# Ledger of designs, part 12: VH-VL binders against UPF0128 protein PH1314

Target 1, 225 residues: UPF0128 protein PH1314, of Pyrococcus horikoshii (o59052)
Amino acid sequence: MIKMLEGYYIIENPGVVPAERRFRMKDLKAWGYDLHLGTIEGERAYFISKTGERHEGETYIFKGKEYHVSRTQKEIPENARLLARIIIERGNPYLEVWLEEEDVKFPLTKEDPRIILKRIWEKEKLNQLLKHVRAVGLTTDFYKDNVFTQGIPLPYEEYPPKVRRVLREVKDIHRDLTGFGRFVFQYFGEVDKMHNYRLYWTLPTLHLFDIDIANEVDKVLGMLD
Short names: E, the ipSAE of ESMFold2; O, the ipSAE of OpenDDE; V2, 0.75 times the mean of E and O plus 0.25 times the DockQ between their complexes.

## First folded at step 6 (VH-VL; framework fv_zigakibart)

Design q1 (from zc with heavy chain T104E, light chain S31D; at its last look DockQ between E and O 0.59; V2 from the best seeds 0.00; counts 0 for: pae E 10.4 > 2)
Fold by OpenDDE, look of step 6:
Structure q1 (fold): chain C 225 residues (1-225), chain A 120 residues (1-120), chain B 107 residues (1-107)
Amino acid sequence: as target 1 above (225 residues)
Amino acid sequence: QVQLVQSGAEVKKPGASVKVSCKASGYTFTSYYMHWVRQAPGQGLEWMGYINPSGGSTKYAQKFKGKATMTSDTSASTAYMELSSLRSDDTAVYYCARDYDILEGYFDYWGQGTTVTVSS
Amino acid sequence: DIVMTQSPSTLSASVGDRVTITCRASQSISDWLAWYQQKPGKAPKLLISDASSLESGVPSRFSGSGSGTEFTLTISSLQPDDFATYFCQQYNSYPYTFGQGTKLEIK
């Protein structure tokens, strides 16, 4: 945590943005997908569909290929890992998701991360994230302007306990959940039981696809409201 | 390992001044606030104030304004506290204590204490 | 100033006993409370922060609870090394203030 500019309080963890990360079934579910084991064009494969869209025993055509659902997975197979990464292609971000079972890689989807994030946040009612997201790439930027009374930013030494708690939570998120982040904060005081503040928060996009992390970030963003 | 090593015991006459030092090691000195706490004989702990070694900003308890002056030398990773116009009731053990983080308000590491005795 | 009042001032107990020390604040301090252990001739040692967060290296027999104005430090099973003076400290508001201390003695 460093105060680089007067009137600003910065919490930064200069850690590494992961190239890829492992996810849980609950995350995939949060993304709005079911995981299936079956066949694609007669070959054994894992694939996904929108939640509730496909059922066990069903055969269907998708993008010119025949899919057969043998089983809808309740859990990620023990010998498999659900993995995803953010890639930038032609200036656009994509969430690439796949399942690795031993040495075999099964591609699941490649989608605009913004679409999936929005879906998650709407479903989970993460209103702070929905309202304050500004940019999504390898990292995601949140900006919140809650200034109702104009004033001079206060120094950290004058922050009330509630504000200090929020900053501590941010630090903890960076430390324990994301391993990377930049939180820029200005506080203008409390007026009529309302905290006046601005924040800019940068987090690894990939981590926001963890539903637990997303919930925590949303909670923190709303703590001073 | 974090260590705070304070200067030795002092014996002073009333009206004199004393400057206690606290040398920090094992961590980035400028990244943590340094607090001072005193303890009169057989008494409890009393917070005196803090200094931010980064920039030198200070905050004093009202009781110690004009009594205590906190300074720091970043090149030496040392915090100082000077007491002026010493009185008998200034007799106490004085501790430097590192803030757990950036002014969280509790102290994870302490100096061994410096006994200041004021007697005629 | 926020006044921190500990009770009891002195407590006699035996090894193996469950011990409880209370700290009351004159006004709400949320969970901005720390507990320290001090032995004679030594500096205080941080045990618990934020009312209930146990510091690294502190035995699990120590625990803290409470919020607002009422706080408790508990030692589930007293050990010989635990006989000392304990202090609570608020860091909700300036000036930071300590309780008067609780001396835990051998019965």
Scores: ipSAE 0.023, ipTM 0.635, lowest interface PAE 4.8, mean pLDDT 93
Fold by ESMFold2, look of step 6:
Structure q1 (fold): chain C 225 residues (1-225), chain A 120 residues (1-120), chain B 107 residues (1-107)
Amino acid sequence: as target 1 above (225 residues)
Amino acid sequence: QVQLVQSGAEVKKPGASVKVSCKASGYTFTSYYMHWVRQAPGQGLEWMGYINPSGGSTKYAQKFKGKATMTSDTSASTAYMELSSLRSDDTAVYYCARDYDILEGYFDYWGQGTTVTVSS
Amino acid sequence: DIVMTQSPSTLSASVGDRVTITCRASQSISDWLAWYQQKPGKAPKLLISDASSLESGVPSRFSGSGSGTEFTLTISSLQPDDFATYFCQQYNSYPYTFGQGTKLEIK
């Protein structure tokens, strides 16, 4: 799944993009939400609000329904799972998020993933992700062009160790963290202490909602800066 | 499970040639560069060069250019290093060593070494 | 070529001692440095890469540090299995080069 093709270095893991993924409280907090237990129209439910917007004991109206906050959760309950998936409806991507307590599903939100990803990346100062994202759907595409020299791409044998280390990190992310990925890379050498390179990186969008994975991708995107 | 097994010791006269083999097992042979390192008796280690088994491309340290020839046989998962025009100061142990990952420049698995003795 | 100079050439120590072996590069190699252990009649064994990253299966009493031109290998509490010769290797630039070795022997 590593291929060198006429000036390109390609790293692919053709694994399955998961339909849904389990997340932790730290991820939900990074997305900008608090998780509450309380009632919606008098019936027990879990629901979210923007961080700090609603408090324990508060009753409020949202979209015509009455919400009461009994307890703001500090952690995902041990008998529950925070789950999310990406769906495409009429050509538009949506992040669906729910809490599953035993066999009961509590819908939390359905939103444009681009809005939530931008919020995460701004809050966490993931500047490489912000700067280089090009498209978001079931997969997310990044493109980085840091080429300032005239010339042709170098063969892999001429890559310096630091560049080869970046390629190893990408392979590990695909294999160990995301299960799927495609990374297309060209290296033009180092000029004036600057690495000259171009990359295109496709990753499963759902995994970028895991803050630890997002941090690793941002770190790798910036390793040659 | 990764294993590099080298050919046996060689005794040669000055002016002869020797070809050392390194049989790889337990991994995909073409996915990792193979390096050769020598160690003269009682001395340190000296990098000689590498071969990329996938395409057969090589790089040699300057002092071994024209002296060493590195080849591989992908179907046999075996790397070879040939020394020509042997001199007494070519007496050493010669190791094959697998790059850590493709071409990182440091070596996680080594062959057992092949002693080449050059004497009249 | 980048010359790697180790010190000391020979180090005598006792089981339980803390020892430090140093390696100096003739020019900056950032952190592109590995350490190997070699016992008599055997091939070298990788201990540390990237100056400080411990290889899987290597005891935690081994550690590495340094950047640029000065690097150290430290063994916090010597064990009988640690008496060997130690080599540093740079992989910043071709040709890759090794230090001349440090023989660690029983006092």
Scores: ipSAE 0.005, ipTM 0.561, lowest interface PAE 10.4, mean pLDDT 90
ESMFold2 (binder alone), look of step 6: mean pLDDT 94; pTM 0.959

Design q2 (from zc with heavy chain I102F; at its last look DockQ between E and O 0.02; V2 from the best seeds 0.00; counts 0 for: pae O 11.8 > 2, placed apart)
Fold by OpenDDE, look of step 6:
Structure q2 (fold): chain C 225 residues (1-225), chain A 120 residues (1-120), chain B 107 residues (1-107)
Amino acid sequence: as target 1 above (225 residues)
Amino acid sequence: QVQLVQSGAEVKKPGASVKVSCKASGYTFTSYYMHWVRQAPGQGLEWMGYINPSGGSTKYAQKFKGKATMTSDTSASTAYMELSSLRSDDTAVYYCARDYDFLTGYFDYWGQGTTVTVSS
Amino acid sequence: DIVMTQSPSTLSASVGDRVTITCRASQSISSWLAWYQQKPGKAPKLLISDASSLESGVPSRFSGSGSGTEFTLTISSLQPDDFATYFCQQYNSYPYTFGQGTKLEIK
């Protein structure tokens, strides 16, 4: 935690934005997908579909290929890992998701991360994230302006305990969940039982696909409301 | 492990000054506010103020403004508190106490205390 | 200044007893209250923060509750190591202030 500029309070963890991350079945479900084991063009494969869209025993054509669902997975296989990464292609971000089983890589999807995030947030009712997201790439930016009374930003020492607690939560998120983040904060005091503040929060996009992390971030964003 | 080690007991005459030290180890000294709390014999605890070792900003309880001066030496990871114009009612055990997490308002680690006795 | 008043000032109890100490604030301090344990000749030890958050390493027999102006520290089953003086402390506003203490002694 550093005060870089008068009137600003900055919480930064200059850690590493992961190139890829391992996820759980609960995350994939949060993304709105089912995981299937079956065949693609007769070859054994893992693939996904929208939740509830496909069923065990079903054969269907998708993008000119024949899919057969042998089993809808309840869990990620013990010998497999669900992995994803954010890539930038032609100035646009993509979420690439795949399943690794032993030495075999099964591509699952390549999607606009913004679409998936929005889906997650709507489904999980993460209204702070929905409302305050401003940019999504390798990192995601949130901006919140809750200034109702104009004033001079207060120094940290003048922050009420509630505000300090929020800042601790941010620090903890950076430390325990994301390993990276930049939180820029201005506080203008409490007026009529309303906290006046501005925040700018940068987090690794990939971590926001963890539903638990997303929930925690949303919670913190709303703590001063 | 976090440790706060304070200087030894002091015996002073009225009107004199005393400077108590608190050496910190086991953590980043500049990342936590250091508070001072005193305890008169048989009495409760009394918050005196704090210092931010990063930059040296201080805050004093009104009662101790002009009485206590808090300083720090980052190179030595040591906080200091000087008491001036000592009176008999300044007799107490003085504690340095680390803020839990960058000025949360409560204290997780304490020095062992320094007894300051003021007597004629 | 916010005045913190503890009750009782002295409490006699036996090992195994359930003990409750109360701390009242002269004005609302929300949940910004800490509890400390102090033994003779020793510095206070932080037990609970934010009224009910148990510190790491503190036995689960300790618990805190309350908000606003009334708070309680509870020891569910008193152990020999628990006989000490307990202090509450508010950090809602400056200056930070402590209760006068509750001495828990063996009956």
Scores: ipSAE 0.295, ipTM 0.739, lowest interface PAE 2.0, mean pLDDT 94
Fold by ESMFold2, look of step 7:
Structure q2 (fold): chain C 225 residues (1-225), chain A 120 residues (1-120), chain B 107 residues (1-107)
Amino acid sequence: as target 1 above (225 residues)
Amino acid sequence: QVQLVQSGAEVKKPGASVKVSCKASGYTFTSYYMHWVRQAPGQGLEWMGYINPSGGSTKYAQKFKGKATMTSDTSASTAYMELSSLRSDDTAVYYCARDYDFLTGYFDYWGQGTTVTVSS
Amino acid sequence: DIVMTQSPSTLSASVGDRVTITCRASQSISSWLAWYQQKPGKAPKLLISDASSLESGVPSRFSGSGSGTEFTLTISSLQPDDFATYFCQQYNSYPYTFGQGTKLEIK
């Protein structure tokens, strides 16, 4: 839904934030993990370690349990799905990640999503996300203030075509990639070849763990730089 | 399916006025600007202006200020364009055209055109 | 006002030919240009936006290129359905303006 209120341009998609989402090996690697098949205390399991930390054939102790790596996976197995969700416990967000193989669930990790998101964004050099993130929960908020002059915002009919294109890219991200989002934008014009604008962007946190979506959001955040 | 259906051909005397209608269907009428474009016989296309059906805001090309008046009726999903003080050189086909998305400046759906003939 | 000048005004070609239509703007319009196809007695049909973005449902034999003041519409292998008049349109600045048209005829 698009609304214009006293110099603000607002792009919303009121879709439902999904409870869980499927991810690819590419995403897990961007999060900084390897996926292993092996045993935990002699029982067949899938588990993760930090990229490069553990190798095929290795046996090790972690938190009082014996792990053995039989095979490090190059891809998610054809009969399995990598899944994750954001949960809130006592007001704190956590990313829970697991693998489902033929309806058997193998828990992989439960961590503060901010730690993993910053790791992803640093590794992938997503500098707009790093610089402008303000809050992480079920949704993640970005705020960017690039206003160098005092004044009132322009009406959207006066936006240059490039600025109007940014708004279309945001609409497409909400529609095609995230299903839910809220983008609030003010444009004050171009001064000394610099666009003067403010934006707030709220997106589902879970989708930002998809590296292709994260890249697209970072690109759009920087389009007017 | 998006469809724009315009009113029928008009033959007018110089000095008269004409009001062309453009009925929209198959989409949310208030979510897209409606433009008007004319095409004189054997000539190219000429942008006349737009109306935002949400709130009724308009913009006119300078050449058509005072000549054309664009309005809309949200309850009927219909845009209107009225030409006043008709002259022979107002003879043309007049199109309504939907903006591609909110306001981009290019048009993905067009009405079939309304021929306005001004003859003494 | 930005003047859009098309060349050629008329082009005769045969089925299977590669054809090129040029549109020149009197000042820079960045990439803010669309191409339309119009057949006799019909309304224009959008083919290309933002100089090179192909509209959904338009055959891939159509392509657009250019930026600044010079733009080109290309049809890689002309089909019978392609004989029509083609218009460019800038939407960089008000008022929006069209080229005068290029009529593509059967040789």
Scores: ipSAE 0.101, ipTM 0.677, lowest interface PAE 6.5, mean pLDDT 91
ESMFold2, look of step 6: ipSAE 0.055; ipTM 0.662
ESMFold2 (binder alone), look of step 6: mean pLDDT 94; pTM 0.958
ESMFold2 (binder alone), look of step 7: mean pLDDT 95; pTM 0.959
OpenDDE, look of step 7: ipSAE 0.005; ipTM 0.514

Design q3 (from zc with heavy chain S57R, light chain N92Y; at its last look DockQ between E and O 0.02; V2 from the best seeds 0.00; counts 0 for: pae E 16.5 > 2, placed apart)
Fold by ESMFold2, look of step 6:
Structure q3 (fold): chain C 225 residues (1-225), chain A 120 residues (1-120), chain B 107 residues (1-107)
Amino acid sequence: as target 1 above (225 residues)
Amino acid sequence: QVQLVQSGAEVKKPGASVKVSCKASGYTFTSYYMHWVRQAPGQGLEWMGYINPSGGRTKYAQKFKGKATMTSDTSASTAYMELSSLRSDDTAVYYCARDYDILTGYFDYWGQGTTVTVSS
Amino acid sequence: DIVMTQSPSTLSASVGDRVTITCRASQSISSWLAWYQQKPGKAPKLLISDASSLESGVPSRFSGSGSGTEFTLTISSLQPDDFATYFCQQYYSYPYTFGQGTKLEIK
């Protein structure tokens, strides 16, 4: 799980990227949505709208169907689960979100995950994620190049304690929060109180929709700044 | 068990150079960093730098950059430290010291010290 | 550079005394501090690492404490063998630095 090659430090948890994941109301609200119980064309359903756009008692037309809001939910209903998955269609990623109440599924949205992630990261000021994201699919890739002074990459035993702490935090994220990840790190030393390093970090895209995990990843990406 | 045996005392004139050796035994020489520490007469200890015997990577304290050169010979389990352009204020005892565990920064075994005296 | 300041510079004491030597860092070094003993004409000997961890073979009358910027070495009951100079050393950041030393003398 930890592999040291000449000049590289690799932290890898080769677990399974989950096909779907359960989320909390806190996450859905961070994504910018309200959850409603009401009717669609007269049939009982759960559905979403942008936060603050629709209110209890409101009836409206959306994409040719009549929606009525009976109750805006404060929490995910008892005996229900908020679920999401990433699917790839014709090379494009989509976040599919639904509510499962007992055994009944209510589709909520299907959107480009990049749009939602940027919205979350901008609102929450997760600037490391915004700056360093390079690709979004079933996994999301980050790349950070913080090298100002050319040099030969140092081996792990020459890392300062602060740098070693970053590597431990990455290992803990893979183990405790995401279950999967690949982190490739090169360290070139400290010059003028600036750490010189390069990193590539691959994480499951679904986990970045958990706002607490997103915060932890952002913090770790910035620990040496 | 672990021993670090340094070369003998040296008396040099200003402008000369000196190379101090540190022969390691009782452990795997390439598994631990070797540090050099100096002590001027009646003075405290100064960390000079280290060498990783596996691959020869070095780091020097700024004060000793260009003054000290650290090398090693893995086949002889020996570390070396060379001082160039000697001056009278280079007069000191020079120690080699083994890092406790790869690179922790504190030292569990020390050589006996090599006295270098620089006088005109 | 992190400056390590020891006090006192010289301490005169008798066999059986309890003595305390202090070491202050110019910035936080967490607990990454070692203590060494040096007798005349000899190399330093490691006593304590990580501020409080006693090295194997060091008598239990030696103890260390502290974190951040303030550290102490305590000898609970001085023995004749303990008269020496003591140094603290930080290994938190480069360059590693030592205190100026505390000479423990027989009274």
Scores: ipSAE 0.000, ipTM 0.421, lowest interface PAE 16.5, mean pLDDT 89
Fold by OpenDDE, look of step 6:
Order: C-alpha cells, then sequence, then structure tokens
Structure q3 (fold): chain C 225 residues (1-225), chain A 120 residues (1-120), chain B 107 residues (1-107)
C-alpha cells in the first residue's frame, strides 16, 4: 500500500512479471484450441488447432507442411508441460505457447495476446475485462471511471466496509494469483446507492490467460457496481 | 500460528560481515513481504527495507543501500539480511517483521530480534 | 523523509489514569499511521493501524485518532500491563519512519 496523493489509495505488489508460466488444458481450451499428438512432416509432434477444426485420423496440409492427427489430447501429458510467455517484438506483444515434453519443446502458436484475451473474455462473458481493458503488453491495464456525482475523494478511514473488502480482494489477487500488480483507487462516496469511484489496475498479461485468474479479476472489478 | 524465529546474537569486529536469518512458519512465506527494522541501544526503530519472497524483489532505505542485503530461501521459508563493512554504529537489535498483508506498510508479526554487536 | 515526532518522550502515570500520546508528522500522511507497544527485551507489538483501527486481541481501552499530521494514542484507563514504550509509524511513503518513542512509566 502506497499513499502518494491525497485521496488516492494505491495497492502495489512490486513483484516480478513472470517470463513464462505453466498452464493447464482448461486454459488452452479457454483459448480456443485443441491439442493434438501426431506427426508434422512425418516426425512425432504436438500441435494445436482451433477447437473442433481437426479430428483424429485426419491428415492435412498447413503452411506447406503435412500434419497427421494421431490423437486429440484430453489432458496435458503427465510428462509434459504447457508453457507460454509474452514477448515483445518490434513493439508488438505476442503470446508464445509451447509444449515441453521431457527435454523436447514443441512450439504450438505465436499469437497476438489481445486477440486471444478478447476471445476468452467473450466466451466466458467476462464483461468487466472486456469493457475496461485499455492496454495490453507485458502488463495489462484496466481503467474504470464510475463517478456519477462530483465530489472530493474520501480518505481511507471513511471507506465503507464493502469498499475495504474490494481492496482486500485486490490485495489477495496480487498475493495469491499474480504476485504483481498496481491498483490505484479513488473513492468519492456512495450516492443514491451507487459507489462513486475510479480505479486503474495493472496486472501481468500472462496471468490473465489463466481462466481462473481472469474470472477472479473480472469479479473484483464489478464488486462495486 | 504465525511465527518468525531469528538467528542468535552475533559479535563481530569492525569491517566484518554478518548474516541474520529469519525463519517463518504458520503462513505462506511467499505471500507476504518481509521487512527488516533495527533498533540501536536505547534508541528508536529504524526501517531498513523489505523483500518480496516471491521473486526476490527488494527495496532498501537509502541509508542501508550497500550496507544491507536482503535475500530469501523459499524452500526454507527463511529470510536473510546480511550486513557488510560493519561499524560500531551498526550495533543494534535487528528485527524481521511481516507486512500485515502484501505491502500494506505496517507489521503484524515480528521476530524476537537479533542482537548484533560490533566492537573492536 | 517524513519525520515523526512523539510527545511526550517520557510519561509518568498511575494505574487507572487516562493517558494520551501524540504523534506529529512533518507532512500529511493521511491516516497511514500505526501504533506499536514495546516492552523491554521484546519486539514491538502492533496495536493500531490506519490511525484508528484496533488490532485483534488489543484491549478496547486503547484507541487511536487523528489524520493528516496529528495523531493520538489514548489509553482510557491504564493497567499494569500497559507500562511500556510506544511508537508511531507512518507508512505513507518510503522510507517508512517511526517516532522516537514514548516511555510510559509508573508514577
Amino acid sequence: as target 1 above (225 residues)
Amino acid sequence: QVQLVQSGAEVKKPGASVKVSCKASGYTFTSYYMHWVRQAPGQGLEWMGYINPSGGRTKYAQKFKGKATMTSDTSASTAYMELSSLRSDDTAVYYCARDYDILTGYFDYWGQGTTVTVSS
Amino acid sequence: DIVMTQSPSTLSASVGDRVTITCRASQSISSWLAWYQQKPGKAPKLLISDASSLESGVPSRFSGSGSGTEFTLTISSLQPDDFATYFCQQYYSYPYTFGQGTKLEIK
């Protein structure tokens, strides 16, 4: 917690943005992909396709290479890890996804994270994230301006219990889920049963690809509405 | 129950180094920032800095930059603070203290303190 | 750095007395102030956070008030267990700083 300006409440976890993280099959599914085991140009490989696009036993050409789907995976193999990272290339962010089986890395995809996030949020009906996202790079910024009645920002001691609870949830997310974040908050009181507030929330983009984390963040963003 | 147990008293010569440990238990070590505070004999409390065990990010008071090095071992749930180039005015009780939450700024649990005495 | 000044440095009182300790900040720190109790040879104990929020397990005779630059810790009726040194601490900005302490002694 940092108090830099009067009327502002800042919750900051100056942790690290992970270079990469491990994901689950449910995350990959949420991203809109199937995972396949088969062959690429006759060599054993894992690869992905859009959900429902390819089936077991299918042979197809993609980008000039022959793919054969031997099996569509229901789970990530026990001896494998689904990994991803956000990289910035020429000023643009990319989500790079690969499967690591033992010592072998199988590249799966390299996509614009904004496209995939939007897909996830639409599918999962995460309307707060959709509505309030402002920037996506290594970190993602959310901004809400819910001020209906102009006033002076209240000091922390005047925050109602519900607002304090929201702040605690933010802290918990930073602590338990993201290990990094900056939450800037102004509260102007409750008028006509509406909380008047502004918030700016920065989170590691990579963690938002965890569907559970995304859901939690969306929930918290809507708590005062 | 949350407990912070620090290493024993140290007596060092000027110019030497000392490393104090703080073993945490009763909570998720990586979920809370660990701060260090010292208290010279008969004096007040002085904030030295903190470490985030998750990722190892540190922040030092300007006075202690170059003097103190904070580290942690997540596998051992232990925070460490090393003091280098010890001087007589480094004589103090050194406390590890857990941040109330992540980085709230006040401390709900404290170690018992480690006395570091620097004398020729 | 924000300087925290406590007054008085030493206070003599009797059991049952109402005692007030003041902490002044060199600049406004809003309500980002904590109070600690420290007994000889022991680590500080958190009593109050956010200027007036009493910590769990702390007797109700302790209370905190104030905002901005002036803060007070009040003990409504001193008990034998309350004789100790008290510190205020701001966590408005880095570096965090403490008051010099107030030693509460038996009259």
Scores: ipSAE 0.000, ipTM 0.493, lowest interface PAE 12.4, mean pLDDT 92
ESMFold2 (binder alone), look of step 6: mean pLDDT 94; pTM 0.957

